# VH-VL binders against a0b8k9r932to1074: the designs that were tried, part 21

Target 1, 143 residues: a0b8k9r932to1074
Amino acid sequence: NNLPLDGIVFISVRDEDKAEIAEVARRFVNAGLKIIATDGTSGYLRGSGVPAERVRKIYHGSPNVLDYIRRGEVKLIINTPTTKQSVKDGFQIRRSAVDYHVPYITTVQAAKAAAEAIEKALRGELTIKALDEYHREVRYRAL
Short names: E, the ipSAE of ESMFold2; O, the ipSAE of OpenDDE; V2, 0.75 times the mean of E and O plus 0.25 times the DockQ between their complexes.

## First folded at step 10 (VH-VL; framework fv_modakafusp)

Design w4 (at its last look DockQ between E and O 0.51; V2 from the best seeds 0.00; counts 0 for: pae E 5.4 > 2)
Fold by ESMFold2, look of step 10:
Structure w4 (fold): chain C 143 residues (1-143), chain A 122 residues (1-122), chain B 107 residues (1-107)
Amino acid sequence: as target 1 above (143 residues)
Amino acid sequence: EVQLVQSGAEVKKPGATVKISCKVSGYTFTDYYMNWVQQAPGKGLEWMGWVDPESGETYVAEKFQGRVTITADTSTDTAYMELSSLRSEDTAVYYCATGWYSFSSGYPFDYWGQGTTVTVSS
Amino acid sequence: DIQMTQSPSSLSASVGDRVTITCKASQDISNYLNWYQQKPGKAPKLLIYAASSLQSGVPSRFSGSGSGTDFTFTISSLQPEDIATYYCQQSYDLPLTFGGGTKVEIK
């Protein structure tokens, strides 16, 4: 498989965090993940050169972020605190993330750590694969 | 300094309606939901519901549906809770409360009004 | 609705004693549990949020712990000004619900 990590990262962050989160989101895209985001976050990411697909807020109906979570398509949620987010939507997203066992990250620092962890896993997987392939090559040459 | 100032105590007859106000200062009224909490004499706290002052979105807990209307007036930075068809068991202190919802911290109520005593008696 | 069972309903302790109050949720609420103090004739005051985070300006003798369904609130050394009723509250799901309260008295 030429895409070591499949899945979607849902991103919805406050304005103050968007610049730092855009750099984190770029790292996710480079690692082969797809980004979906709400309104202002998706616009900011696209304006920063990060591909991101807009997803509806829950109170606008289906399909929305809950639909993606319930289908198992969302592998990570990044949502930083905001003063203007619908409290009802926040409860529903958090509950769904817990119920469907989706990791849920709420700070910029934790989001940076997640990107580092994914990149480390990708490097480790590549390194192990290359070593395995080298050992197989030696066997064929020795035979 | 954040303040939530509620209207004064009220004495009502069964079947009447009461409307309690909660005027805010010290923060942007439309940035936070306003909650209402009932406390009957000698009893615990019970959440009644909320309003989003910006959108007018409301939620009323099932126990209070049909009798409670929660509203906000952004021109006066004032939230209201109206309870109709009053009964003696509605005798209680009513609080407005607000807090910042955070996916990481939940929804604590950082600020509370002083409470409004409503007495329902014939 | 998520039911919050708080124990004990009342307790009496001496100044300097360690006081422990428990709160049990009817389902897993992760760490979305708050603790409030209500003194007679006053509005509730937030002490602890997110199960264990101390609100700004709250004395360090107050603490909280737990996750999931079982939560504990502790006063490490009871002071005379701590006479109050204490409430837990879940903020995991709607409707928001409170425990029944624990009245703390001296002696």
Scores: ipSAE 0.086, ipTM 0.671, lowest interface PAE 5.4, mean pLDDT 84
Fold by OpenDDE, look of step 10:
Structure w4 (fold): chain C 143 residues (1-143), chain A 122 residues (1-122), chain B 107 residues (1-107)
Amino acid sequence: as target 1 above (143 residues)
Amino acid sequence: EVQLVQSGAEVKKPGATVKISCKVSGYTFTDYYMNWVQQAPGKGLEWMGWVDPESGETYVAEKFQGRVTITADTSTDTAYMELSSLRSEDTAVYYCATGWYSFSSGYPFDYWGQGTTVTVSS
Amino acid sequence: DIQMTQSPSSLSASVGDRVTITCKASQDISNYLNWYQQKPGKAPKLLIYAASSLQSGVPSRFSGSGSGTDFTFTISSLQPEDIATYYCQQSYDLPLTFGGGTKVEIK
């Protein structure tokens, strides 16, 4: 899969990851990416000075993250395990990510690696090592 | 310690309705969906559906649609599975189970009730 | 619905033997497959999740592998206490579905 150098990143992370993810999200925004996030995540990001658009839960109707995925606007998903996450929504988002070939990250470490890779790519400094690291940390499955 | 304690065995006539309970302790009831699984005698496991105790949202497998109602009472930390229009084929052990969801781990069921035997006979 | 085909339906092996169970999905389910152990008269117990991740507290002789449509569950050295029926279960899509089960007995 390709590094997202533009488009939307969907972020939904657990509370303990929000601080670190805020920094990652800031790096994405600085790189020209747009952030959409679930209620708690988006609130935290905005509170941290990172612009993030709140996206409604799927069972609350449209527009939701699936709409953005299906339109090809979401280029990356960051989703760490959350206790309050809608399981049904998770199933749908996960499947859509696979169906539409959207890479997804499930750890803070992988998110940081992605940010690093994107920044290097924008600077023309992307190396084989950086690319391998990115692909190792980012999950992607082609249909 | 997490515990899922189900109600006792039931004996019903065809056409009757049975309601099984699953009381939880050891965790926040509304944090996890409650699943129900059917197992006929000597047969495999079959997922029936789930309820989100927080929202009340349910999903019922097609096989059981129209006959199964899954509910949750947050005031008592108890989930319920009601099966109506009982048939002999509904004779089975019914389990409640919780799972955890993540993008990487999927949705495994890590805690199970002890099971409730329902016997349907004329 | 995603069909899970489990094989064999039953097997008998000696203590210490390597036991292998196969589960095949009717479609690509990535690594979203779980394995359960169910002893007679008891509720199922989670052994493996995400195809290859060992559940906490589960002996290391149990393992899982595979991705996509073909999955394998292995007991490296069968023990007497391992007499049970084992089930695979996909958690890729709804409805959740289980394999038919594999009854493992000791010779």
Scores: ipSAE 0.588, ipTM 0.861, lowest interface PAE 0.9, mean pLDDT 92
ESMFold2 (binder alone), look of step 10: mean pLDDT 92; pTM 0.943

Design w5 (at its last look DockQ between E and O 0.55; V2 from the best seeds 0.00; counts 0 for: pae E 7.6 > 2)
Fold by ESMFold2, look of step 10:
Structure w5 (fold): chain C 143 residues (1-143), chain A 122 residues (1-122), chain B 107 residues (1-107)
Amino acid sequence: as target 1 above (143 residues)
Amino acid sequence: EVQLVQSGAEVKKPGATVKISCKVSGYTFTDYYMNWVQQAPGKGLEWMGWVDPESGETYVAEKFQGRVTITADTSTDTAYMELSSLRSEDTAVYYCATGYYEFSSGYPFDYWGQGTTVTVSS
Amino acid sequence: DIQMTQSPSSLSASVGDRVTITCKASQDISNYLNWYQQKPGKAPKLLIYAASSLQSGVPSRFSGSGSGTDFTFTISSLQPEDIATYYCQQSYDLPLTFGGGTKVEIK
């Protein structure tokens, strides 16, 4: 039941996923959600015409993604595997998402399902099937 | 072929310092964190901390803070663990270990060094 | 810190027996649990990651199950080469922590 209809989506994805995620992020923005993202992801999104606010990685200080999660401002997290490690951030973000009941998505397919569910909800078209698909993808992957 | 080759066994006196090396080959050193694990004689495994060779950022578990320094030298693809003010309970085998972090599956250690025995005796 | 309680501390079984080792976490760690095998004088070897995923090259007689707080490691038919100490390890949160180990012997 944590389908985000407003608030902030945190996005941090590997290079291979950035193009597809940019299209998903545009759908979130069109639905009234705001985007925050880490360095390379925020740069890609802004270069693609998607408004995204840059946030610091956890080890570079505040404000970072943990600060936003702890304040209840982040309603959805999208993080796909990366070829460069930021292992400390991954542990802390996952723990905070669980503690603050933030849906956590790890695949492009789940991100697309989330966008579809949000769009249907805003049009008053949300169905049990759309909610079930969203919950299966999010719960299976992280939450 | 991935290899983690550690420096040889050390015999030290109480109060001394030991510095163990872990030389990497077969992968890009800066792409993975390097971890250190202690195993006292007849005891289990205990994680000590890590270093990110790219940034130099480290984490040291609370039990080891104040006496352990974990570093990396990207010019030689070598990680180091330094333990100061040695005591008899620091007698152990020390391992370097690494693996790929995957959010959906966690952080297993795929690759381990051969271990370095440190003996502290007076 | 997440405490990992591993049982039993040791066991003896016959060749061909099913062997079961359990690991309990002090909090929900989802599926972020690894199992390692350590033979005498050797470094640990990863057998299972993500609670149930078999590492490449590991024999199918090894398996893992569980999620949340309760995890099980099974050797379906114990072989002589399986004499070792087995460790569980959580990778959910820092500090990373291991179970106390289970020494497996053949009687």
Scores: ipSAE 0.014, ipTM 0.625, lowest interface PAE 7.6, mean pLDDT 84
Fold by OpenDDE, look of step 10:
Structure w5 (fold): chain C 143 residues (1-143), chain A 122 residues (1-122), chain B 107 residues (1-107)
Amino acid sequence: as target 1 above (143 residues)
Amino acid sequence: EVQLVQSGAEVKKPGATVKISCKVSGYTFTDYYMNWVQQAPGKGLEWMGWVDPESGETYVAEKFQGRVTITADTSTDTAYMELSSLRSEDTAVYYCATGYYEFSSGYPFDYWGQGTTVTVSS
Amino acid sequence: DIQMTQSPSSLSASVGDRVTITCKASQDISNYLNWYQQKPGKAPKLLIYAASSLQSGVPSRFSGSGSGTDFTFTISSLQPEDIATYYCQQSYDLPLTFGGGTKVEIK
């Protein structure tokens, strides 16, 4: 099941996406998910009233997002294009996402679709259409 | 306009050290990693490593580990690549390069310096 | 390390010809592949990123396709100014690695 109904969502997004992602994150929290995010993202989310735990960049040591991924705690990754993201961290996060079969989203639209799908799932309203829409936007690679 | 301007050609003897600079303009220096690429005469491109000017974090390819030091000076918007214990096979053109990183698009090198020729000969 | 095998190493074609260069990754790199053009005495120039995205300002005769391990770079109609060496480069994992290059010449 690639649609998380519990666990942690890791969010790292560019500045222009933060406003929209804050709404998505709020929906995730309301759905029972926990948010961890990079410094800038987590700050924005908290400032917007969305609980989000700041997670260290990988090169700053543990605990970092990789630790959560490896523990199987991160169930979804939202990472929109940024002007500057820790490039090395990006490589490692992407690799870990694949290795541990964690779906990742790279657009705000996909993030919204995911939130909608999760909400519908919780209400028992998940349809094939909703699932297809979610899967079209969420990237997943099996080993 | 983004510009990466590298220091001039170098002629060194084996065992010496060379330090090449790459001065940037047209963008915020600390916003992007700076990469270094080696190209031996008539040969292909080989990535050497990078530096994050903001954090100073570096990554050096295994082939060059122990001999290459990549640094950045944020006060002058200049990245450096220092190669020690020079060998004849280090004779090459060295490029600094940077690009935009996006999770969905990868990491291409959008901008390149003009290259610095390093000649190592006895 | 991810090895990028590029072929052919060189080719000669006529103006107007369709030119195809291939790049094979030693492992699945999704779409994290870039193509560069390097003219003699010049720095490389980015043409294609993310396997198929055309860099801004690059002529439409250049294109890229593929995903996973097999990638193709195409010049739909070779022009005299396209004389150069072309390189693929993976940005999936560190260290970043390039293909061996393909020297394109005009007959």
Scores: ipSAE 0.319, ipTM 0.785, lowest interface PAE 1.6, mean pLDDT 90
ESMFold2 (binder alone), look of step 10: mean pLDDT 92; pTM 0.943

Design w6 (at its last look DockQ between E and O 0.77; V2 from the best seeds 0.00; counts 0 for: pae E 5.7 > 2)
Fold by ESMFold2, look of step 10:
Structure w6 (fold): chain C 143 residues (1-143), chain A 122 residues (1-122), chain B 107 residues (1-107)
Amino acid sequence: as target 1 above (143 residues)
Amino acid sequence: EVQLVQSGAEVKKPGATVKISCKVSGYTFTDYYMNWVQQAPGKGLEWMGWVDPESGETYVAEKFQGRVTITADTSTDTAYMELSSLRSEDTAVYYCATGYYAFSSGYPFDYWGQGTTVTVSS
Amino acid sequence: DIQMTQSPSSLSASVGDRVTITCKASQDISNYLNWYQQKPGKAPKLLIYAASSLQSGVPSRFSGSGSGTDFTFTISSLQPEDIATYYCQQSYDLPLTFGGGTKVEIK
């Protein structure tokens, strides 16, 4: 589960990262992954031609990101810092990611590195060095 | 300049209620949760809970459930913590505190009020 | 709840000494650990967040390290103004919890 080769990527990023993240998300879709995203992020991705399913914020009901994580469908989380925050949602998503062993990424650069690593894995080009760089940029939780 | 200014010291009898205010300036009040922390004399820090000033949603730690109400008034940029059924062991300094949440780095408190001393006579 | 065990509870050291304080979490908290300094009669002050990131305006003699369950806070050269109680705090999960504190004194 270190490199998601299928399944769902959850994306929720700040406005200034959306353009670069849209290109990363396109690379995930081209690799066979599906995207779910929060309102503003999902709207931006769809407007950029990236298929993305909208998920609700947790307190507004289902389906939300916790539902997908609990079903084992989310394989990667990309969330960049914002100036607005729901601290409760942040704790819930992070705890669920740990409980269900979902890797998470918090920077655009790490997201780009993950896309590169996935593309190399699909071409049979993944090396120990490439995997090591991916692990440094992607945050994992132990059981 | 970010400031969290708390109401003054209070002396109460057992069974009474205290309500402490925390008025903020220097940032957008609704963008950050407000936290409350208790420190009994000679003891460490204990987190009591928080409020989201934007939605009014709260979380109260189990130790304080049933006795603590945390609220926010966005018209005055002021958070409140109310502690009821006071006991002598509630004698403490109470702090409001806030900070920036980041998924990658957690939730440190980089701004604190000056503290409010509550004395409960026994 | 995540228990934070901080040691020692107090220490005395000379000016210029290296001071080390440890904090152990009851479960893996990754790097979600903060260190605060509290001087008598004052509010706590954030020194270190995310286990090892130095808060803006904090002197470089303060540092933190660790991940998972074992964390260390270090003052590389103790100064008279560093007399305080130091607290660790986890922000991995709710409820947020603090260590019991370490009182640092000058010999």
Scores: ipSAE 0.097, ipTM 0.692, lowest interface PAE 5.7, mean pLDDT 86
Fold by OpenDDE, look of step 10:
Structure w6 (fold): chain C 143 residues (1-143), chain A 122 residues (1-122), chain B 107 residues (1-107)
Amino acid sequence: as target 1 above (143 residues)
Amino acid sequence: EVQLVQSGAEVKKPGATVKISCKVSGYTFTDYYMNWVQQAPGKGLEWMGWVDPESGETYVAEKFQGRVTITADTSTDTAYMELSSLRSEDTAVYYCATGYYAFSSGYPFDYWGQGTTVTVSS
Amino acid sequence: DIQMTQSPSSLSASVGDRVTITCKASQDISNYLNWYQQKPGKAPKLLIYAASSLQSGVPSRFSGSGSGTDFTFTISSLQPEDIATYYCQQSYDLPLTFGGGTKVEIK
């Protein structure tokens, strides 16, 4: 369970979280990560000056987030509760995250912690405390 | 206040078709999937499937595939469950239910209809 | 499909007693387990979600614990109004599945 220092971060967050997540996403981009996001989220991010590629819902076909996960390209998932989120997509994404050992974050606070940890790692400043804090906020499931 | 109001009791003959409705109020109908749950007399709960009112996408449990059709009418905020080729074992109370999905909380059903009794007998 | 094995099927306890119900999943479902209370002639009511989170408005005497495959539902002090059948339900994967239920009665 390593910190993602490259690859893709998938983001799908509720409206009230988008402002804070935009800053987190910006930090990810600056760290060299690529952002893909659901329609609403990606739109907000782009509107905020953060590069984010829109990814279609799973039931709309490929390519979708599952394709990126299965290819090993998605290294982190940020998903806060959204009212209009496809439940079926959620089930599939969650299961795929577990199957492919992709960590997922469900709170803004955890997302911020992840960004901090990634930045520190890139600067060679990662401490045991920072790593522990990151791991406490990030969910993993081992097969 | 969120309310799920189901249609009244049904009495059917074997082989017939029953269509139950679930009208919602108090929230945006298209924001949540509508689930259907079967409960035979004195038995447990069994999830039948769901519909996404926004997209019309459905999922039906294998046990009911081929006989169950779940639909949603966004113009009336009403979900429907149609069960065909009725059998005596289909005698049960049927519930509509909605829930909120989240990665962290799963998918619990926090709102339920009052249930619709369907009796299948010769 | 994920099978949910609930035990016991029924129990009788006295008012004030600690009541424990268990639910075992046929596979790891993380913490995606819900508990419902169903009183006679009524629709189920959500009590616990995500294995241990108490639904809003639910008395604190109800609790849930566990993760993976083994889960526990507890009533710390059984009250007369708690007479009902309780169900666990996994929301880890489709199809959604329920336990067989536990009928709780008062002695």
Scores: ipSAE 0.478, ipTM 0.842, lowest interface PAE 1.1, mean pLDDT 92
ESMFold2 (binder alone), look of step 10: mean pLDDT 92; pTM 0.943

## First folded at step 11 (VH-VL; framework fv_modakafusp)

Design x1 (at its last look DockQ between E and O 0.04; V2 from the best seeds 0.00; counts 0 for: pae E 14.6 > 2, placed apart)
Fold by ESMFold2, look of step 11:
Formats: sequence, structure tokens, C-alpha cells
Structure x1 (fold): chain C 143 residues (1-143), chain A 122 residues (1-122), chain B 107 residues (1-107)
Amino acid sequence: as target 1 above (143 residues)
Amino acid sequence: EVQLVQSGAEVKKPGATVKISCKVSGYTFTDYYMNWVQQAPGKGLEWMGWVDPESGETYVAEKFQGRVTITADTSTDTAYMELSSLRSEDTAVYYCATGYYSFSSGYPFDYWGQGTTVTVSS
Amino acid sequence: DIQMTQSPSSLSASVGDRVTITCKASQDIYNYLNWYQQKPGKAPKLLIYAASSLQSGVPSRFSGSGSGTDFTFTISSLQPEDIATYYCQQSYDLPLTFGGGTKVEIK
């Protein structure tokens, strides 16, 4: 079972997705998960009333996103395409996610499906169909 | 300090309506669902349903559907449970309760109101 | 609806005794089970969540174990203040349901 039960969700999304992702992130927080996010995303989330910890760029020291992944604290990564995301930082995060077996979601629809599956578990409505839908929307990335 | 303060005891006749309030302090009211629990004299606990204060969406357990309305007023940080067409078997203590849902921990109720006794008598 | 069958319905034990209460779910509820203590005239108090996690501020003599359908709640050394009714509750599926309760008394 790939559904995160506790821990941290790392979120880094393009500007077009921030509004919808903020709603998803609120649902994660209400479900007991914590949010860490890159600068633009964390600022948007906090401005929307969603608790989110800003993570440092790797070159500004600890704690940064790689530290959380290496400690096994990050349970889910949501990253949608962005023109402003550093290619090097994106690769390092993706490679760490593969090395530490952290699920990696790349679309708003997959993020919504994950939130819905978690909410169904809260309401006691989790089913094989809901789990199947969640798994189809979530993509595991491996090298 | 988290507090759930319920309205006072009620004595009602069969067929009447009761509306119990649960005022919240010490946490952000809209961040967590509010639940209602019935306990008849000498009986166990029975979950009645919940409301999401943020959206107003509710769930009412089948036994109580048609007679129970659960609502929230975010301007006063107060949840309400209204029970209509009262019967003698509705004599009970009613609790509001809440907690933090976690995918890993489930949904425990770690905060409870003091209870409101409703007596339905001819 | 998920039925929660709690056993025994009542028990009497001496101060210092080990007390064990069981709760059985009618289907797999994983670890989505909570235990509450209710003293007469008081609201229930959460003792254990997620089957085995001790709530903050709860004495260490209380513990829980189990997963799936079979769960156990234990008081390692019964104290006079532990006289209460204890309830299990599943939070896996709606409607949320409680066990019938176990009344614990001192002999």
C-alpha cells in the first residue's frame, strides 16, 4: 500500500497549478501530513493559509529537501512542470526520491486523486476501486 | 487550551425539537470536523455524524437521518446538532467531539464537550 | 456497518491486577482503532489511538496491541482511579462505531 499515513509531502509546482495545489495541500494538512515546499510554492501556500515550511536550496545548507528525503521523512513528492525550476535541483530531488523509494506525482489530477483516497480512508470509504484509481494517477519514478 | 463548551440541559416533550450548541475555543474551528455522539442512560456511545465547518458538508448516520441536522457557524465558532420529532428513547447525553485525522493514526476524538443531557418525557 | 464486539462486558479485579479487554472488528480495520475511558458522569477520554499509540499525558500502565480484526487493551496494574467503562472505536469506515464497552470494577 503506497498511501502516505504520516510524514512530509514535498511540493514544488508551476505557477498555473498553485491555486489547485493549495487546496490539495490543505487537505493533506487536515489529514495529518506536513508540507515542505520550495520558495514560490511555500510562499503561495502560506499566503493561502496552508502551513508549509520553506526548504532551502541545497547550496544554502541544512535542512534542505535532500536532508528530509535521506532521513526517510518525505513520504510523497508533488512536482508539476515549471519553466523556472532549476534542472540540477530537480534532478537531485528526483534521484534522491528514486534512491529512497519516495512516490513522485507529476500532475494536479494525481495530487487530487491522492487527497481523495486519503479522505475516503478518513470517512471509511476506501475501496479497491479507489486504491486502483490512486495507483493509476501516482507515478513511481525509478532509474 | 482547547475547550468545547456545550449548551445546558434540556427537558422536552415527545414531538418537540432540541438544538444543542458546542462552542469551540483554543484551535481554528474550520480546520477540523465536529462530531456528535449519543449516549442513552446506561448504554454505550453511538456516533451520530459530523460537519466540516469550512464547507458545511455533513454526514449523518442512517439511524438518525431525517431527524438530525448538524451545522456549523464559523462566525461564532459554534457547531449545532438539532434533533426533531423527539421520542422517549432520545433521552440521552449528547457530546460534541473532535480530533485530528491522520492517515497513519486514524480519527481519534481527543477533545470532548462536557455533554448535554436531554430528557424527553410525557 | 462494522460491528465492534468488546469482551468482557464487565469485570472485577483487585488493585494491582493486570486487566485485559479485547475488541473484535467484523472486518479488517488495519490499525484504525482507538480506546477511550469514561468515568461516571464524565465525557470519554482518549487513551490509545492507532491501536497501540499512547495519548499524551496518559499513564504508562495503559497499553494497546493488535491489528486487523483482533485488538487488546491492557492495564498493567489496576489502580482505584481506573474504575470506569472502556470503549474501543473503529475509524476505518463510516459510520464510525464503538464497542459495547467494558465496565471495570474493584473487587
Scores: ipSAE 0.005, ipTM 0.514, lowest interface PAE 14.6, mean pLDDT 82
Fold by OpenDDE, look of step 11:
Structure x1 (fold): chain C 143 residues (1-143), chain A 122 residues (1-122), chain B 107 residues (1-107)
Amino acid sequence: as target 1 above (143 residues)
Amino acid sequence: EVQLVQSGAEVKKPGATVKISCKVSGYTFTDYYMNWVQQAPGKGLEWMGWVDPESGETYVAEKFQGRVTITADTSTDTAYMELSSLRSEDTAVYYCATGYYSFSSGYPFDYWGQGTTVTVSS
Amino acid sequence: DIQMTQSPSSLSASVGDRVTITCKASQDIYNYLNWYQQKPGKAPKLLIYAASSLQSGVPSRFSGSGSGTDFTFTISSLQPEDIATYYCQQSYDLPLTFGGGTKVEIK
């Protein structure tokens, strides 16, 4: 089970998704998760009152998201398609996500499902339905 | 409508340098990386590298390192590929192409230039 | 680098025939495989991305399947306008690499 109940969630989303993701991120924070995000995403989140640590681009050096992934600290990635994302960084992050078995979400709907599942899990109210919805929307592979 | 318009055919001598342009329209130039692909006559496609027009960051495939420079001019929405120390084997059609990246879709090249023929002969 | 082995290198079929092209990756590339069509004297055109997703505007007779290392491109009913060379391309890791291509002709 890759449902994160603690740790860090890395978020990088396109502009049109930021409003909805801010609410999801707020739910994550309230659940005890920490948010790290790219420049634009982190700025929006903070502007919305959601604590989010800005993570530098990979080609700008450490610490970056790869460091957090390699440490086993990033437990979930939310990445909706955005033109603002470094493609090179994307390749590296995607590869690292696979290598370190970090699940990733690519839609707002899936992100909401994740938040719901996490909240229920922490309250001991997790249902098979909620878990199935989460797993159906999240991509991950086990080696 | 998205368009990638490349510069015209080039004829060069061995040892010379060629610089091909790719002017874009129909989208925000800085939103997508610009890729370059080589195709020798009767041969397959070979990815050369890309440039991030926004940052100027480049990646060049090992085969072309040291001879290829990929740049972007945001003031003119034009990407460039410069190939130096030309050899006969560099005779090929060169394409610029934009890629769309996502975790779910990968990185397909959805828009292509019409290609630029470069002929290297003594 | 990830090697993409495409087969066959060429084929000839009749109009209406089912055409199948295969692409094998030297390592697991999940579903990060694209298919392109290139007609003589023209730039390649994206047909399939993410192994099985049909690009907008592409006829439904084109399809892709597979994951991991083995992939298949299919034309359910070959049409005269489908005469072209088809290429697979992995976008899992850098450098990006293409298959050798498959030239499709009509008998």
Scores: ipSAE 0.633, ipTM 0.877, lowest interface PAE 0.9, mean pLDDT 93
ESMFold2 (binder alone), look of step 11: mean pLDDT 92; pTM 0.946

